# Ledger of designs, part 3: VH-VL binders against Phosphoribosyl-dephospho-CoA transferase (mdcG)

Target 1, 226 residues: Phosphoribosyl-dephospho-CoA transferase (mdcG), of Bradyrhizobium diazoefficiens (q89xp2)
Amino acid sequence: MTSPCKHGDRPPGRHDLVFVSPAGWRAMLDARDDLAADSLLARWPKMRWPTIRRRALPHEATGVALGLPLPPSAGKKRVALLVEIDHVASVARPPSLQQARAYAPRNWWPTLDRLDGLALRHSVDARVYGSLAWQSLTGLDYVTGRSDLDVLFEFRSETDIDRFVADVAAIETSAPMRLDGELMSADGAAVNWREVHGGASELLVKSIERVVLLDRHQFISGATGS

## First folded at step 8 (VH-VL; from f1 with heavy chain G27Y)

Design f4
Fold by ESMFold2, fold request of step 12:
Structure f4 (fold): chain C 226 residues (1-226), chain A 119 residues (1-119), chain B 107 residues (1-107)
Amino acid sequence: as target 1 above (226 residues)
Amino acid sequence: QVQLVQPGAEVRKPGASVKVSCKASGYTFDSYTISWVRQAPGQGLEWMGRIIPIWDIAKYAQKFQGRVTMTADTSTSTVYVELSSLRSEDTAVYYCARDSWEGYYMDVWGQGTLVTVSS
Amino acid sequence: DIQMTQSPSSLSASVGDRVTITCQASQDISNYLAWYQQKPGQAPKILIYDASNLQTGVPSRFSGSGSGTSFTLTISSLEPEDAATYYCQQYDNLPYTFGQGTKVEIK
């Protein structure tokens, strides 16, 4: 059937992890003394931790807009960074549920295991973002007693999305946390899983470039607006 | 096991083009940058450029700008380098290499593809 | 571009000898330098990253030192399997660049 996604047609995603080159870090820290004065931010390049892609502000027409979510102990804030494209050394997908499991609170493990099993059964690639992702990436304490589990479900055109979200809802009924999940198509556009579970005919589709309303069928078939 | 598999050899005439594949396996393909490095017979290593597969963006060393194209196919976990307007001095072994997770150094190398430009 | 200059271009040493290879960068690259080993007919293999950190699985007789513009690779006691060409590579800024290589032969 129809596959609108072409080879190399995957746009940068909102959840992509971005590694900045040594020259890029040096340029940012030299230009921003507020960054250099923060002990965690000064440590970030030495630890080789990534940043995260964020939506660019209107005046950021050139460069790559990045964010740095700090742990609760340093304030619940996201530091905004801007780097030239040549200073992007590597881009990675968020941690998988399997990778993140060892860093999650023990009482989350049954839910993570059920989500992993569900993802396998539906051929969905399940990854984490948010506090659990950053806890797994850094080893710092990001997850609190009030944290959501932020999951990115990367589906394929053959995935029965309606059945999948029904099964996610069933898992949440026994979960010790709220599931804040996004369904992401092959072209990097995403929608909140609850909108799909709730039966909405139009979905709020988010990408790095924009947020648009799309018909349910258009999104589920893997076609999205840019 | 992390592997990068390349074809063994290619022969071309001057003025032609060559496209060399590099098939990755054993790791999350679209989470690592791939560099291309060539080595002329009896010579050292020369970085040609790199591609970031998830964004399908590449950066080339100035020497190759205008003649080189790097692409990625995430569905097959394969990267390609294409070099056009071949000259005899392009005779070399062409390696693909996976960069470290942060994209700094090259931690896994393909076995290389010998491209011979003659006649 | 950052130029990387290795010395010597070649050397011949006996098993058990201490071998040193130097690499000079045309500008300050901090510690963003790797060393590779390439045996005849094989692809290069990473030995050392960040100037002094030994890659997992590399024998402890290999060590690296230096920062800024001057770097050294040392083989504390040369073994027969160390016959190879050694390359430094900077990753401070694009384009990444290699030294011209140092061929190490066993007498």
Scores: ipSAE 0.804, ipTM 0.913, lowest interface PAE 0.8, mean pLDDT 89
Fold by ESMFold2, fold request of step 12:
Parts: C-alpha cells; sequence; structure tokens
Structure f4 (fold): chain C 226 residues (1-226), chain A 119 residues (1-119), chain B 107 residues (1-107)
C-alpha cells in the first residue's frame, strides 16, 4: 500500500506567473460573460500572456486563484480568475531586472543597472512585478509617470540582509522613482525592504496564505529553509 | 545553450523500480515545465506527464497514474521520473523535454535513457 | 483524451518529391498542434508549432497547415536527410497526446 499521489509541500509564491491551457481559457470564457465581453480578456489566450497567482478568497475553497492586471488604458483593474489545477499549463518566475530593462523608461536604466549589479554581488535573485513586469510581458503601456519600481529580491542563507537593504537605500537616493521592494525567503514569505532597513524588530510578513507579524529573527530563519 | 542531460541506460528486473534523472542547464529552470515521453522499441511517442518544477507538482497521463512519480529539485536544476512495479513492456527509451514557456509543446529534448526490464 | 491519427503510417518517396502527411484530431483543437521529426537513434526535434509556425533553424521546405481537426505537414522537395518518422502532438488539453507517427523513407 502506498499513497495514491504525491504533491510537493512547497507553497506557491504570490508573484508566480501562471499560464492557463487553451481548454482552461475556453472553460472560463464560456462560464463568464463578463470575461467574454471584454475584448482584451477574450483575446488574452491568443496573445499567450500569463496570469498571476493571488491569494484565494474565502469562498474559493478549490482551484487556483489567479489575477490579471489590466493596463491603465483598459481601466486599471485587476480581474479575478479561478481555474482548476488541471488547467494550469505552466508556471514561471516574474521577469528578471535584466529582461525588464528594455521596457523601462530610459531615466530608470541607471537605477535598474545598479540594482542588478547589487543583486549579483549579494547572490540575490532580483525580479520585477507590478507595472514594469506587465509592460515587459505584454508590450502594453502599464508604466506611468507615477509608477513605483516594484522589485522582488529573493535572498539566500548567505545573504547579509542588513547590508543589502542599506545598499538598496543608497541606490534609491538617486533614483527617479520610489523603490517598492520585497525581500522574499525560499518559503515564499516576503517583507517590505523598508521595514528591514528601518530596524523594525517585528516585520509584516506576507505570503500566499496570510499576513502576519513575525520577529525579525523568525523571518530570517525562513531563509535557511528545511 | 539549453541542455537536458540524462543517463544513457538502466537495467532492472520485473517488479523493481527505476528513477531516471534529467539535469537541466542554460535557462531559468523554475520557469519551464518538463515533460516525460517514452518510446518502446519500434513504437511511437507516448506522453507520460509533466512536472511544474517551481511548485514540485505533476500531472500524469491516466495510463501511468499510480505507477509514476515525477519530482523536481530546483537547487540542482534536476527533475526525476520514477516508475514502479516494472514489467517487460516498460522497456523503452525515456525522454525528458523542456516545454515551451506556456507549457504547450516540447522545444528541447534530452538524449533519452534506455530502460531495459528483463529477468 | 484527444486522439491524434496520422496518415499514412509510412511512405516511400524520391528525392525532390513533394510529401504530405496528415493528422486528424478527435475534436476541435484550434491551431494547438506541433510537428516533430525523429531520425533513427535520435531524440525528436520540433519542426512546427501552432500548426503553421516554423521553428527557428528548420529548413523552409517544411510547412504546416490546418486548423480545427485536420492538419497537414508538407515537405516541398524531399531531401535525403528528411528520412525520419514524423509525429503530430496536440496541446489543446491535458493530457497531451501524439499521433502514432509517419515513417518517411527515401527510395
Amino acid sequence: as target 1 above (226 residues)
Amino acid sequence: QVQLVQPGAEVRKPGASVKVSCKASGYTFDSYTISWVRQAPGQGLEWMGRIIPIWDIAKYAQKFQGRVTMTADTSTSTVYVELSSLRSEDTAVYYCARDSWEGYYMDVWGQGTLVTVSS
Amino acid sequence: DIQMTQSPSSLSASVGDRVTITCQASQDISNYLAWYQQKPGQAPKILIYDASNLQTGVPSRFSGSGSGTSFTLTISSLEPEDAATYYCQQYDNLPYTFGQGTKVEIK
């Protein structure tokens, strides 16, 4: 006698990109008149653009909760989707800083280059989410004059987090935009980099399943993993 | 240089299990799914299933449900397929393949592992 | 499961011939179909995706057409190196499935 199936215990990240299968899109569009009526959403599968993992709502007991942020020209809204796991064709990481650079405003480039160099020096995996990510994924205009640079910093056990955030703060001093960055552990739990830089003893930790306050040391221990 | 490296051959007796590795390099490992495809001697291609490495979860073709397990180790960029309760008809070449970014078609293939099941 | 049926199962043709291979799906799969080439002793290689798009590096003598349930792979002028088995694969819905293959031999 053995277990009938095995599913990894690794929690999905809040920023995971999710590709829905053609059959999955067809099922959603058939079931949702609001999706089918939106010309951009109806064509999303043909464009081969992903969706994004989101926290499930209380009534979403089964399935994979996904979001789809529309560009400002389409009303700047986030569409909620729910799909069966069997309709998840692929999962990907958000775009890297290097991948997103070509899609950023020119005056952002020095900041992106400095962050990319910093990430390499600290062995941090740096990626973008938010408006720059979706601009790089779709080619549509998401970034505006008021946009933050949303960066996801996935750190490792070797990362000196205190030194890292101090260097991020130094880079922001000359930046043309606000840096809205998250430090993420291998567990998928994340905190805002400013809370760490500010010396908070308790951090607001966000994950796909919840938002909680943890001691600084509790969050750091998540980076060492299992 | 996107590469998938597999062992060349494995020999097992009926009733045993085999675990075949597939080491990936040259791309962002946890942004692509990996399919496993087998081919018995003189036969066509058969999709066994695929794994989503970042979530370490798999979907299997119905024929293999209950006998196959796919796993991923993102720290070593390696996926595995394990087939249990081997029979002589499981003798085949087992390929790993990287799927397209959307998870649709298989754009890069390993060289295959010949698994021979004989007494 | 979506069944994919290829025809013919094998064929023999001369260098320079136009060769066509067909693939039928058991249900509408739109254009979610790929073609692969497998030479003896080698892993398969993608040729065509989305029914008609040529993969980078594949010779222009290969082309694909069709949608819905009926698809065709064409080799406009057969070359000696094209001796291989060709497979179609649908990716409209999981589990993905292959056709049974078409063996192409050179006379």
Scores: ipSAE 0.772, ipTM 0.904, lowest interface PAE 1.1, mean pLDDT 89

## First folded at step 10 (VH-VL; from f1 with heavy chain D56K)

Design j1
Fold by OpenDDE, look of step 10:
Structure j1 (fold): chain C 226 residues (1-226), chain A 119 residues (1-119), chain B 107 residues (1-107)
Amino acid sequence: as target 1 above (226 residues)
Amino acid sequence: QVQLVQPGAEVRKPGASVKVSCKASGGTFDSYTISWVRQAPGQGLEWMGRIIPIWKIAKYAQKFQGRVTMTADTSTSTVYVELSSLRSEDTAVYYCARDSWEGYYMDVWGQGTLVTVSS
Amino acid sequence: DIQMTQSPSSLSASVGDRVTITCQASQDISNYLAWYQQKPGQAPKILIYDASNLQTGVPSRFSGSGSGTSFTLTISSLEPEDAATYYCQQYDNLPYTFGQGTKVEIK
């Protein structure tokens, strides 16, 4: 029985921000001739913007699989990168709702504040990913009129998940945007909050390592076997 | 403002191990890389390695490979460096330092821990 | 490993003097260089990052310049409190490496 990972002992997870060393950036870009002409990618290391941890593809070499989403102005292309672990300079969690708030459209602020309050009440750590996160990280325009708010809710064993997601749904009713997001257990396994709210007995659980169907109770209890 | 607090001096015999702690106060450091740098008496600064607490991954300088272990406890905001098979040459002040946000230069330093290795 | 070589190893200057310390890297490290000040019995303190950016709270008499392989720390007008050992450090690649240090003494 793998002891439930304490909140402070989580494995590398999806959505983690990864800062790459200068040498790492050079190595990474040198390995990709197809990226050589991209001015924004050339600018990325200069601006010291982060990448995002992604699940490795089955055919990828050993290393840390990274993603880099380009803004809509650059075609919304998602660049897949791979870097050696030694070139990982730093890792950070995604921005908090509070951190990202200043970069969000003003009409989003009430929803962000409500979600932040909800998270605090339930002892859930709420982070943003997706367009709002990247807008906050880069200052580039990522959020559009069609953008969803992507939130990562890191819950604990004591969290009333059913109540929590019900409250999230209630907030969405008055939100100017769609609320997408994942409930993440301490071990890094995550499920779409809507799937949980729908009352499914089996959940599609995503981790950095795999995608699996798990029993709802197993997921909520943190027994995901990661 | 984040401060890094280290214990006072440690004394060990040759062949023993020493574990030095580095505790963050005034903020969280779980998203920061922590480097360890030592300085022998009257000598320059020597980078030993770094740990990324959030992933619990470390990179060590080759000189210390096999003897050094860095660990992190994010729940207590504490990072540790353990050096085994101590030698007299390991007598030094050991500093923990927080790397910048990007994980590059060291912008916050602990006060250092003097480790003395003597018979 | 990237080797960092500082010059001089030590110097003595008077208050008000312009002091210059150089750091040479064994390879091109772009602007990924920091300067630290260390006073006796104290931990190092960051002065300059990215070769030329002054750390917050650092007096304006300190400045950094250079790129590639050659870097310079300058104290425009030396103050008594500037007596210390200064170190350059590259962070282009692991392992991070320091210069051997430059001891600055006041005459």
Scores: ipSAE 0.839, ipTM 0.922, lowest interface PAE 0.6, mean pLDDT 93
Fold by ESMFold2, look of step 10:
Structure j1 (fold): chain C 226 residues (1-226), chain A 119 residues (1-119), chain B 107 residues (1-107)
Amino acid sequence: as target 1 above (226 residues)
Amino acid sequence: QVQLVQPGAEVRKPGASVKVSCKASGGTFDSYTISWVRQAPGQGLEWMGRIIPIWKIAKYAQKFQGRVTMTADTSTSTVYVELSSLRSEDTAVYYCARDSWEGYYMDVWGQGTLVTVSS
Amino acid sequence: DIQMTQSPSSLSASVGDRVTITCQASQDISNYLAWYQQKPGQAPKILIYDASNLQTGVPSRFSGSGSGTSFTLTISSLEPEDAATYYCQQYDNLPYTFGQGTKVEIK
């Protein structure tokens, strides 16, 4: 049984960006001919680009499970990586909305600005994941005409979540794209914002460990502290 | 701009322990690796180890293994190094440094804490 | 551990002189090398990363070169404020290691 997460104690989670050490990349390229033969993958360490944390597969008993999403021009595939913990050089949070703005289509900018303002007013930390995040991290073309805006909203104990999601919904009515956002608690558990806005009594809660169905009250109460 | 704030000095007897803090001002540690580097009087720089604060995972240079513990309190943007079983040879300035975003080189340094081990 | 050997251990030069400092790694570290400057009574500061990239705010008289096992820091025209100890550091593999330092003095 998993112990409840303490306030302020953020375990390794989904969306964590992971930089692999030079020695770690060398070990992977030496062991994986498929990585060494792919010109983009072979250059990933030279470009100093991160990977992302993923849930481990059943056969991955040891090490750190990482993903590397390729851009659409390379088939929009996610390459699975597994590294030793000593080869994790750094861990970073996803890019902020402000950092990602310059890499978004121009017609997205008013929506990004409104979301950033909303996040500030509610003391929410707003970051991007998905295609816009990888476009901002790499400069490669990840965002397409069908792309969602994927936003991660980390809320605090003082956040009025119901008011926040109502304001998100209002912003989306004028947005040029679908907003695919997650509300994330301090312990790294996350739910889709639409489930909360829609009044669902049970929420699909995702973490690095598992996916579970929790009562709305349990998620909101546990995530903000009792 | 992020600044790393350390206490100025600590004095200890041989055999004691010391715990040195390093607090980020004007930012957080939640996307960075923090290294600890020491420098004995008149000597060069010696890497002691590093901590990844949001995962609370540390790795130490072999010389310090068994005597060093690095911890992080991300809620206060503070990391700590604790060195036990102090000897006179541990007299040094202890620096914390924020590594680059990829965790490679040290781009922001604290001003150092002078730890003096004297009987 | 990857050993980093600097030379010379110290040097004395006049303002305006070209100064070179070398750093040798005990194994191939590609370009994963940084140079630091430390003035007396101060913390080190980064000058060069990835062997040749100048850190923001560092004067252009500083440059770095090399790859593999052999690296050089160059000061094209020495200034009085450049009197300091210079260290190389590898970050190819843990544990990260420093050279012993090169003290640069003004004649």
Scores: ipSAE 0.776, ipTM 0.900, lowest interface PAE 0.9, mean pLDDT 88

## First folded at step 13 (VH-VL; from e1 with heavy chain T28D)

Design r2
Fold by OpenDDE, look of step 15:
Structure r2 (fold): chain C 226 residues (1-226), chain A 119 residues (1-119), chain B 107 residues (1-107)
Amino acid sequence: as target 1 above (226 residues)
Amino acid sequence: QVQLVQPGAEVRKPGASVKVSCKASGGDFDSYTIDWVRQAPGQGLEWMGRIIPIWDIAKYAQKFQGRVTMTADTSTSTVYVELSSLRSEDTAVYYCARDSWEGYYMDVWGQGTLVTVSS
Amino acid sequence: DIQMTQSPSSLSASVGDRVTITCQASQDISNYLAWYQQKPGQAPKILIYDASNLQTGVPSRFSGSGSGTSFTLTISSLEPEDAATYYCQQYDNLPYTFGQGTKVEIK
C-alpha cells in the first residue's frame, strides 16, 4: 500500500539536484570502468558538485537514477549513473533565477529579472535548469551563444496559467535567448510551457515515472491522475 | 540565520514512546538534510539517523532500526524523531542537526531535548 | 561501520599552551572529517570541516590537519573559553560515527 502522498510532499522530481556521499561516489565510479579515465568525473566529488535526478530506465529498478551533464568543453556528454538510496546525502531544488543570475551572460540579466518578477507576481516558483543551472552550480562554462534559458515554473492551483505563459511569451520577444522550460504542478508533473501557450487540448505531461498525454484542463487543475 | 528549535524536555515511562520535534527557520527547508544525534548523560555523541524531508527518505542507525521513525512536515518546516519501546538507556539529550549543503557535516544544531525514561 | 578513536580521552593544560587532539579512523576516509566543540549544557558546535577547513566565526587558534586515517585538532594557544569536550566525526559513509570525545580542562 503506497502511503498516500501527504498533501504537502512533492514526489522526487526530474530536476532535483542530488548530492552523493563520498562512499557513494566511489561505489558509482568503481562500477563503471568506462568512466575511470575521466578526469572531470574524478574531480566532481572533490568539488562537491551535485548530480541531477533522472528518469530510471527499465533495468534500473533499484537505486536512484542520476545524470551528470558534462560541459561543452568535455563534449557535452551525459553520464548516466545509478546510486543506492543510502548514498544520497542531500537533495536540493535547482537554483533560483536570482541565484543563477550572477553566472549568466550580462545580456541575459534583463530577461532573468523580468522572469523573476513575473514569477513573483503569479506566485510561481521559478528555477533554472539546463546549461545556466550547471554553470551556476559548477562554475564551469556551460552556456554558449546557442544556449537556451531553461526555466522550471512550479505553479499552484490558483495560478492563472494561460496568463502566465502569455507573459512568458511576451518576455521572450525581447530576450537575447530562446526561453525554454516547463510548467510543473505540485505533484511533479510537467509540461513544456510552449505547448500550453499554443493552446493544445492535449499536453505531453512528463513526470519522473511516466510520460503521458493528458487533457489540458486536467493538467491545469492539478488532477494528474495519480 | 538558520535556527533549529527543539522542546526542552520530555519524560516517559519504560515501554512508552517519545516524539521530539525540530523546527527549522531562516533557510530553505526543502534543501535540508537533518540528522538526529543523541547523547546520554556523561557520554559521547551517537548518530541515530538522517532524514531528507524533500524526498521523505530516512536512514537509521542499525541500533535503532525498528524503534525509530523520522518524519518531516514541510508545511511547518518541522522534523520529528519518534523512539518507541523506551528503556532507561534511552535517557539522553536528543539533538537535531542540519547537514551542510552537500549533506555531509553538521553545521547547525538544535539546543537539544532531554528525554528522561524513568519508572 | 567506521570506528573513530580519539586520543587522549582527557587532558589538562594551562592558558597559552598548545593542545593537540588526535583522531584515528578504522579506514581511509580521505578528508571527510569534522571537529566539534561541546561545552557543558550546550549543543556541539562545528569547528573544522573537511579535516582542515576552519568554520566561519571560529578563532584562528583552532586548526585541523590530516587525511586518510589520521587526523589532528590543534589549539595553538589555549584560552579559558576553550574548556570543552571535542569530538571528531567522519562523514565518508553512513552511519556517521563520532570519536569518544576529548575533555579539555584548564589548569
Scores: ipSAE 0.875, ipTM 0.948, lowest interface PAE 0.5, mean pLDDT 94
Fold by ESMFold2, look of step 15:
Structure r2 (fold): chain C 226 residues (1-226), chain A 119 residues (1-119), chain B 107 residues (1-107)
Amino acid sequence: as target 1 above (226 residues)
Amino acid sequence: QVQLVQPGAEVRKPGASVKVSCKASGGDFDSYTIDWVRQAPGQGLEWMGRIIPIWDIAKYAQKFQGRVTMTADTSTSTVYVELSSLRSEDTAVYYCARDSWEGYYMDVWGQGTLVTVSS
Amino acid sequence: DIQMTQSPSSLSASVGDRVTITCQASQDISNYLAWYQQKPGQAPKILIYDASNLQTGVPSRFSGSGSGTSFTLTISSLEPEDAATYYCQQYDNLPYTFGQGTKVEIK
C-alpha cells in the first residue's frame, strides 16, 4: 500500500460481512443451478442474510470472492460465491462478542464475559466469526458440542500483545470449548493467537491477499507501520 | 437512534469545488452504505451515488462521473461528497441518507445542505 | 437505467378522501421499491419499503401494493398533515432512480 490508511479505518479484509444486491442475487441464481436447486440457498436473498468475504482462488481474476457456510443440518457445506463489485450493496463488520452472547450456549457465557472484559481492559475490539457468528446472524443452529469459539481480536500498536495472549490462555483453562482466535492488525493481517502465545519466532500471517511467514517483529511492525 | 448531521449552507462561484460533510451520531456508521441525493429548487430527487464506508469505496451515477468524489472517515463517523467544476445548475439541496443494513433502501436522512452556485 | 414514472403529477383532495398514487417501472423490479414522503422544507421520510411493508412509526392509513412493474401508494383517509410530495424509488439495480414525484394538496 503506497498511501497510509486513515485513522480508524481498516483496509478490506477477511471476515467482512457482505450483503448482495437484488440484481446480484438474480445473476447468481440464473448462472448457478446448484444455488437455485438448494432450498436454503434459494431463501438467502429473501432472508437478507449476509455472505462473508474470502480470499479469491487463483482463477478468480475479477469480482469479489464471497463464502457462505451452511449449518451442520445442511451438511456443513461452504458455498463459494463470486459477485461483481456493483452487486455489493453493503459491508459490515462481524458481530461483536456482546452481540453474539445471547445466541451462545449458556455454559459459554462466563467465558464470553471474561473475554469481553479482557478485550475492554486492553482496548482490543473483539468480534466473532465461525459457528457462533452465523448462529447469531441467522438464528439457525450452527453451534454444536464440538464447536470452537472463533474470535477476532483487533489490536492497536500500543497493545501489549504478549500479556494479552497470556490472559487469553488463562481464560481458556476454564473454558468449556477450544478458543480459536486471530490477532488482527490495523492493516488486516492476522495470526493465530496460539502461535504468539507459544513463542514462535515466525508467524503464519494471513491477509486477504496472501498467507506468508513473518518473524514476530515484522508482524508487529506491519500492524503499526513500516 | 442514528442522526445524520450536515452543514446548513454553502456558497460557491462557478468552476469551484464544494465538499459537504455528513456526520453520524447515536450509532455505528461504518457498517452501513450511505447515499447522496440532491434536489434542485422546485425539482425532484436525483441519486448521485453511494459509498460503503468500511471499504471506503463509492459508485457514482454516470451523470456525475469525473466530477464527484465520495470519501469516508470512520474514526469520526463522517462521510463526504465533493463536487468539482461547479455550474449554476448544481444549485440544490444535497442530502445524505443511510441505507438499511443490507444496503437496499434509505431509512435515515440528513436535513440537507443548500449549495448555491452563483457568479 | 430503470425509469420510474409516477402519476398523477399532482392532485388535490379533501380531508377524508382515499388517495391513490401509481408508479410504473420500465422493467420488472420485483418488490424492490420504496415510497418517500417529503413535506415542504424537510428531508424525505421513508413510508413503505419492499413495495408493501410499512416503516415503523408511519400511520396505518398509508399502504403500498404491487410487484413487477406496477405499484400503488394508497392513503385510505387523507389527513391535513399528508399534504406533501410523494416519491417512489427502485433499488433493484444501480443506478437507483426516483419517480418524478406526486404533489398532494388539500382542497
Scores: ipSAE 0.786, ipTM 0.912, lowest interface PAE 0.9, mean pLDDT 89

## First folded at step 15 (VH-VL; from e1 with heavy chain I54L)

Design s1
Fold by ESMFold2, look of step 16:
Structure s1 (fold): chain C 226 residues (1-226), chain A 119 residues (1-119), chain B 107 residues (1-107)
Amino acid sequence: as target 1 above (226 residues)
Amino acid sequence: QVQLVQPGAEVRKPGASVKVSCKASGGTFDSYTIDWVRQAPGQGLEWMGRIIPLWDIAKYAQKFQGRVTMTADTSTSTVYVELSSLRSEDTAVYYCARDSWEGYYMDVWGQGTLVTVSS
Amino acid sequence: DIQMTQSPSSLSASVGDRVTITCQASQDISNYLAWYQQKPGQAPKILIYDASNLQTGVPSRFSGSGSGTSFTLTISSLEPEDAATYYCQQYDNLPYTFGQGTKVEIK
C-alpha cells in the first residue's frame, strides 16, 4: 500500500472542479432519463457550470466519478455522474476565498477577511468548497443560516501547521458560522483541521483513492516522508 | 490579462525531436485546458491535441498519436509539446492556446513557435 | 472525426460590402462552433463562440448564425482591417476540427 507522498507532482484531487464537454453532457442525458427530465439539470450544460470530482464507487472502475450538488431549494442532494475521460473538457481548482467573498452573507465577511490574512501570513492557499463555493459558481442560493464555511487550506512543508490551526481555532471563536476545513498537502492528501488542532497523534488522511491513518509527522512532511 | 509565451523559432533535422514550451504570465494557468495547434506555411490550422494541466493528461489527434507528447508543469505555469521523428512536412508554426474556463473554445493564443525541419 | 467545410475558399470585396462565409459540419454539432480571424504573421483571434456570441472587444459588424450543421459568419460592412483568413472550429466532440479557411481580400 502507498501512503500519501510525492509520487506525482499534482495528482487529481477530491475537490477538483470538472467541466464536462458537450458530447459528455449529451451522453449522460441520453443514458439517464431522470437527469434529462430535471429542469435544473437540463440548465447545467447551458449555464456551463462545473461538476465536482468525487471518490469512485467500486462498480465505477472506468470513467471519472463526478458529483453535482443541488441547492437546498432543489432538495440539497448530490447527483452522481460518471463520464468518460475524453468528456472532461477542463479541470479547475476550487474558488479562492477572495473570489467567493462577494457571494457570502455580509456577516461572514470579517471572518473571511481574517482567514485571508492568516493564509497570507502562513503562505497557505485558501479556497472554498461546499455551499459557499457553489453559491459563488452558480449564483444560486446554497448558503443557509446553518451552513458551515468549508475551506481547503493548501499548505507547504515549511508551514507551521500547529500554529496555523491554533490561529484558525482563534478565528472560529468569534465567527458567525462553524469552520469546516481541510489541510491539504502538496500531494493532494487532506485531513480535517480539527484533528490536527485536537492533538491527534494519528490523522485520518483522505485522498481521491483512499482513506488511511498516518502518523502526524508523516502527513505534515508528506513530500519528504518515508 | 494572461499572455502565453513561446520560443520564437527552432530548427531541426529530419528524424530529430523538438520540445516547445508555452508559459503563462500575468494570470493563472493551471485551471485551464491548453490546446496545441499547428499551421504549415500557407496552410490552415490543424489541431494536434490538448492537455489538462491539473491532471497532466492529454488527448492527441490520431495523426500525431505515437509521435507527440504533451506535459504540464503547474508549478511553473508551463506546458510542453514534444514531437518526435520529425519530417519536412512537420515544418510549421506551433501555437499553444488557452481555452475558455469550461474548456470549449480557444480564448488566448501564444504568438507561435516556428519549427523548421530541413536537412 | 467531424469534418468542417468552409465556403468560399476565398473572396474579394470592397470596403462597405456585406460579406458572408459559410461553414458546414458533417454531423450535428448543435451550436458548439467558434469563428477565428487570422491576419498574416499573427496568431488567430477568436471572434464568435457558440455560433452567435460575440467575443468581448469584437466589432458589432461581425455576427454569427446557424445551428446543427450549417453556420454563417457575416461582416455587415467590410472594413480595411477585416482583410484576413477566417476559420470555423467545432468543439462538440474530440478531436476538435477546423474548417480549411476563407481568405477575405479587399478589392
Scores: ipSAE 0.831, ipTM 0.923, lowest interface PAE 0.6, mean pLDDT 89
Fold by OpenDDE, look of step 15:
Structure s1 (fold): chain C 226 residues (1-226), chain A 119 residues (1-119), chain B 107 residues (1-107)
Amino acid sequence: as target 1 above (226 residues)
Amino acid sequence: QVQLVQPGAEVRKPGASVKVSCKASGGTFDSYTIDWVRQAPGQGLEWMGRIIPLWDIAKYAQKFQGRVTMTADTSTSTVYVELSSLRSEDTAVYYCARDSWEGYYMDVWGQGTLVTVSS
Amino acid sequence: DIQMTQSPSSLSASVGDRVTITCQASQDISNYLAWYQQKPGQAPKILIYDASNLQTGVPSRFSGSGSGTSFTLTISSLEPEDAATYYCQQYDNLPYTFGQGTKVEIK
């Protein structure tokens, strides 16, 4: 008898920020000789910067798979880490549009504000990931002239997704940057918003556990968990 | 400013269970770690465990393993600690505390709940 | 588990006195140490985090120092309202552990 997933418990998400204990950081870095010389990685725990949850590789069945994206100045290297669950000190959602705004280029502000307003009107929880998120979290330069705005839109069953993505597309027409991002259901399944806007009958649905093609209606209705 | 609100007191008999609530006012728990710390009368502080509501994961001190359960209700911004098979030695003030953003030190405390275990 | 040992267990001092409380860890915890103040009938309140950072709103007469295994809380000039029990706590690793406490009384 599979205990009914209590409706309110959001599964761990792909974009969740993960703070690691001091002992956990030592353990992670000690296990990786190849990272010993990296000055940013040495600084990371001292600065109390988070990591990001990633999909685990098959050989990473035990523990929490973490990612650490380095800034462009450090070659944009993505560091893959693995930590024991006991060393997870805290978890947070990605920054809101409002939280990230102060760290964005000024010419992005109108777009951020419009997206925030749109999300509010549609009862969508909008979060920032990618370069802007890391810039806001670390204060390091992640955003460049080629950077996209990556937004995670957590929608509800009552959300008019088609209208929402149409409105996102409309905002993009006047945006100084490309709008990238994902529509995320309550169960953590996510689709690129452009794919939805394109009217595809099948959607590439990504979760922390799997990548699958699902019928558009199945995804929108939230039926992805059966 | 976030405040943690706990019930004032609970009385139980030996062998019973007690569930203490901790409700956040002025904020949410969804991005924080909550610790439970108890203090027996005239004694020091004892860490019981922690819960991360967003992932619904908990870690308990070994001393309480098998008897303690921490749960979170994000919809009500409430965290619970349940202690079973109560003993007289479990008489204490039980505090919930919110950790710092990174989940390290305890920067906000509830007022505590006195749990009395008496025959 | 990391053991935290405070000294002294209790002390009595006069208003205006310099008070020093020490905490020793059983292993190197870097600067991952907090100090708390607890008054009778109240919850603990954080004073210092990361061994030496003063929490917002805490009087400047409080200070923390140390790293590794040895830490010190100092009250530069004791005030009547400082009568309380003080605890150190490590957060280097789980389980979190506290010192046994130091009761500070005003003479």
Scores: ipSAE 0.901, ipTM 0.956, lowest interface PAE 0.5, mean pLDDT 94

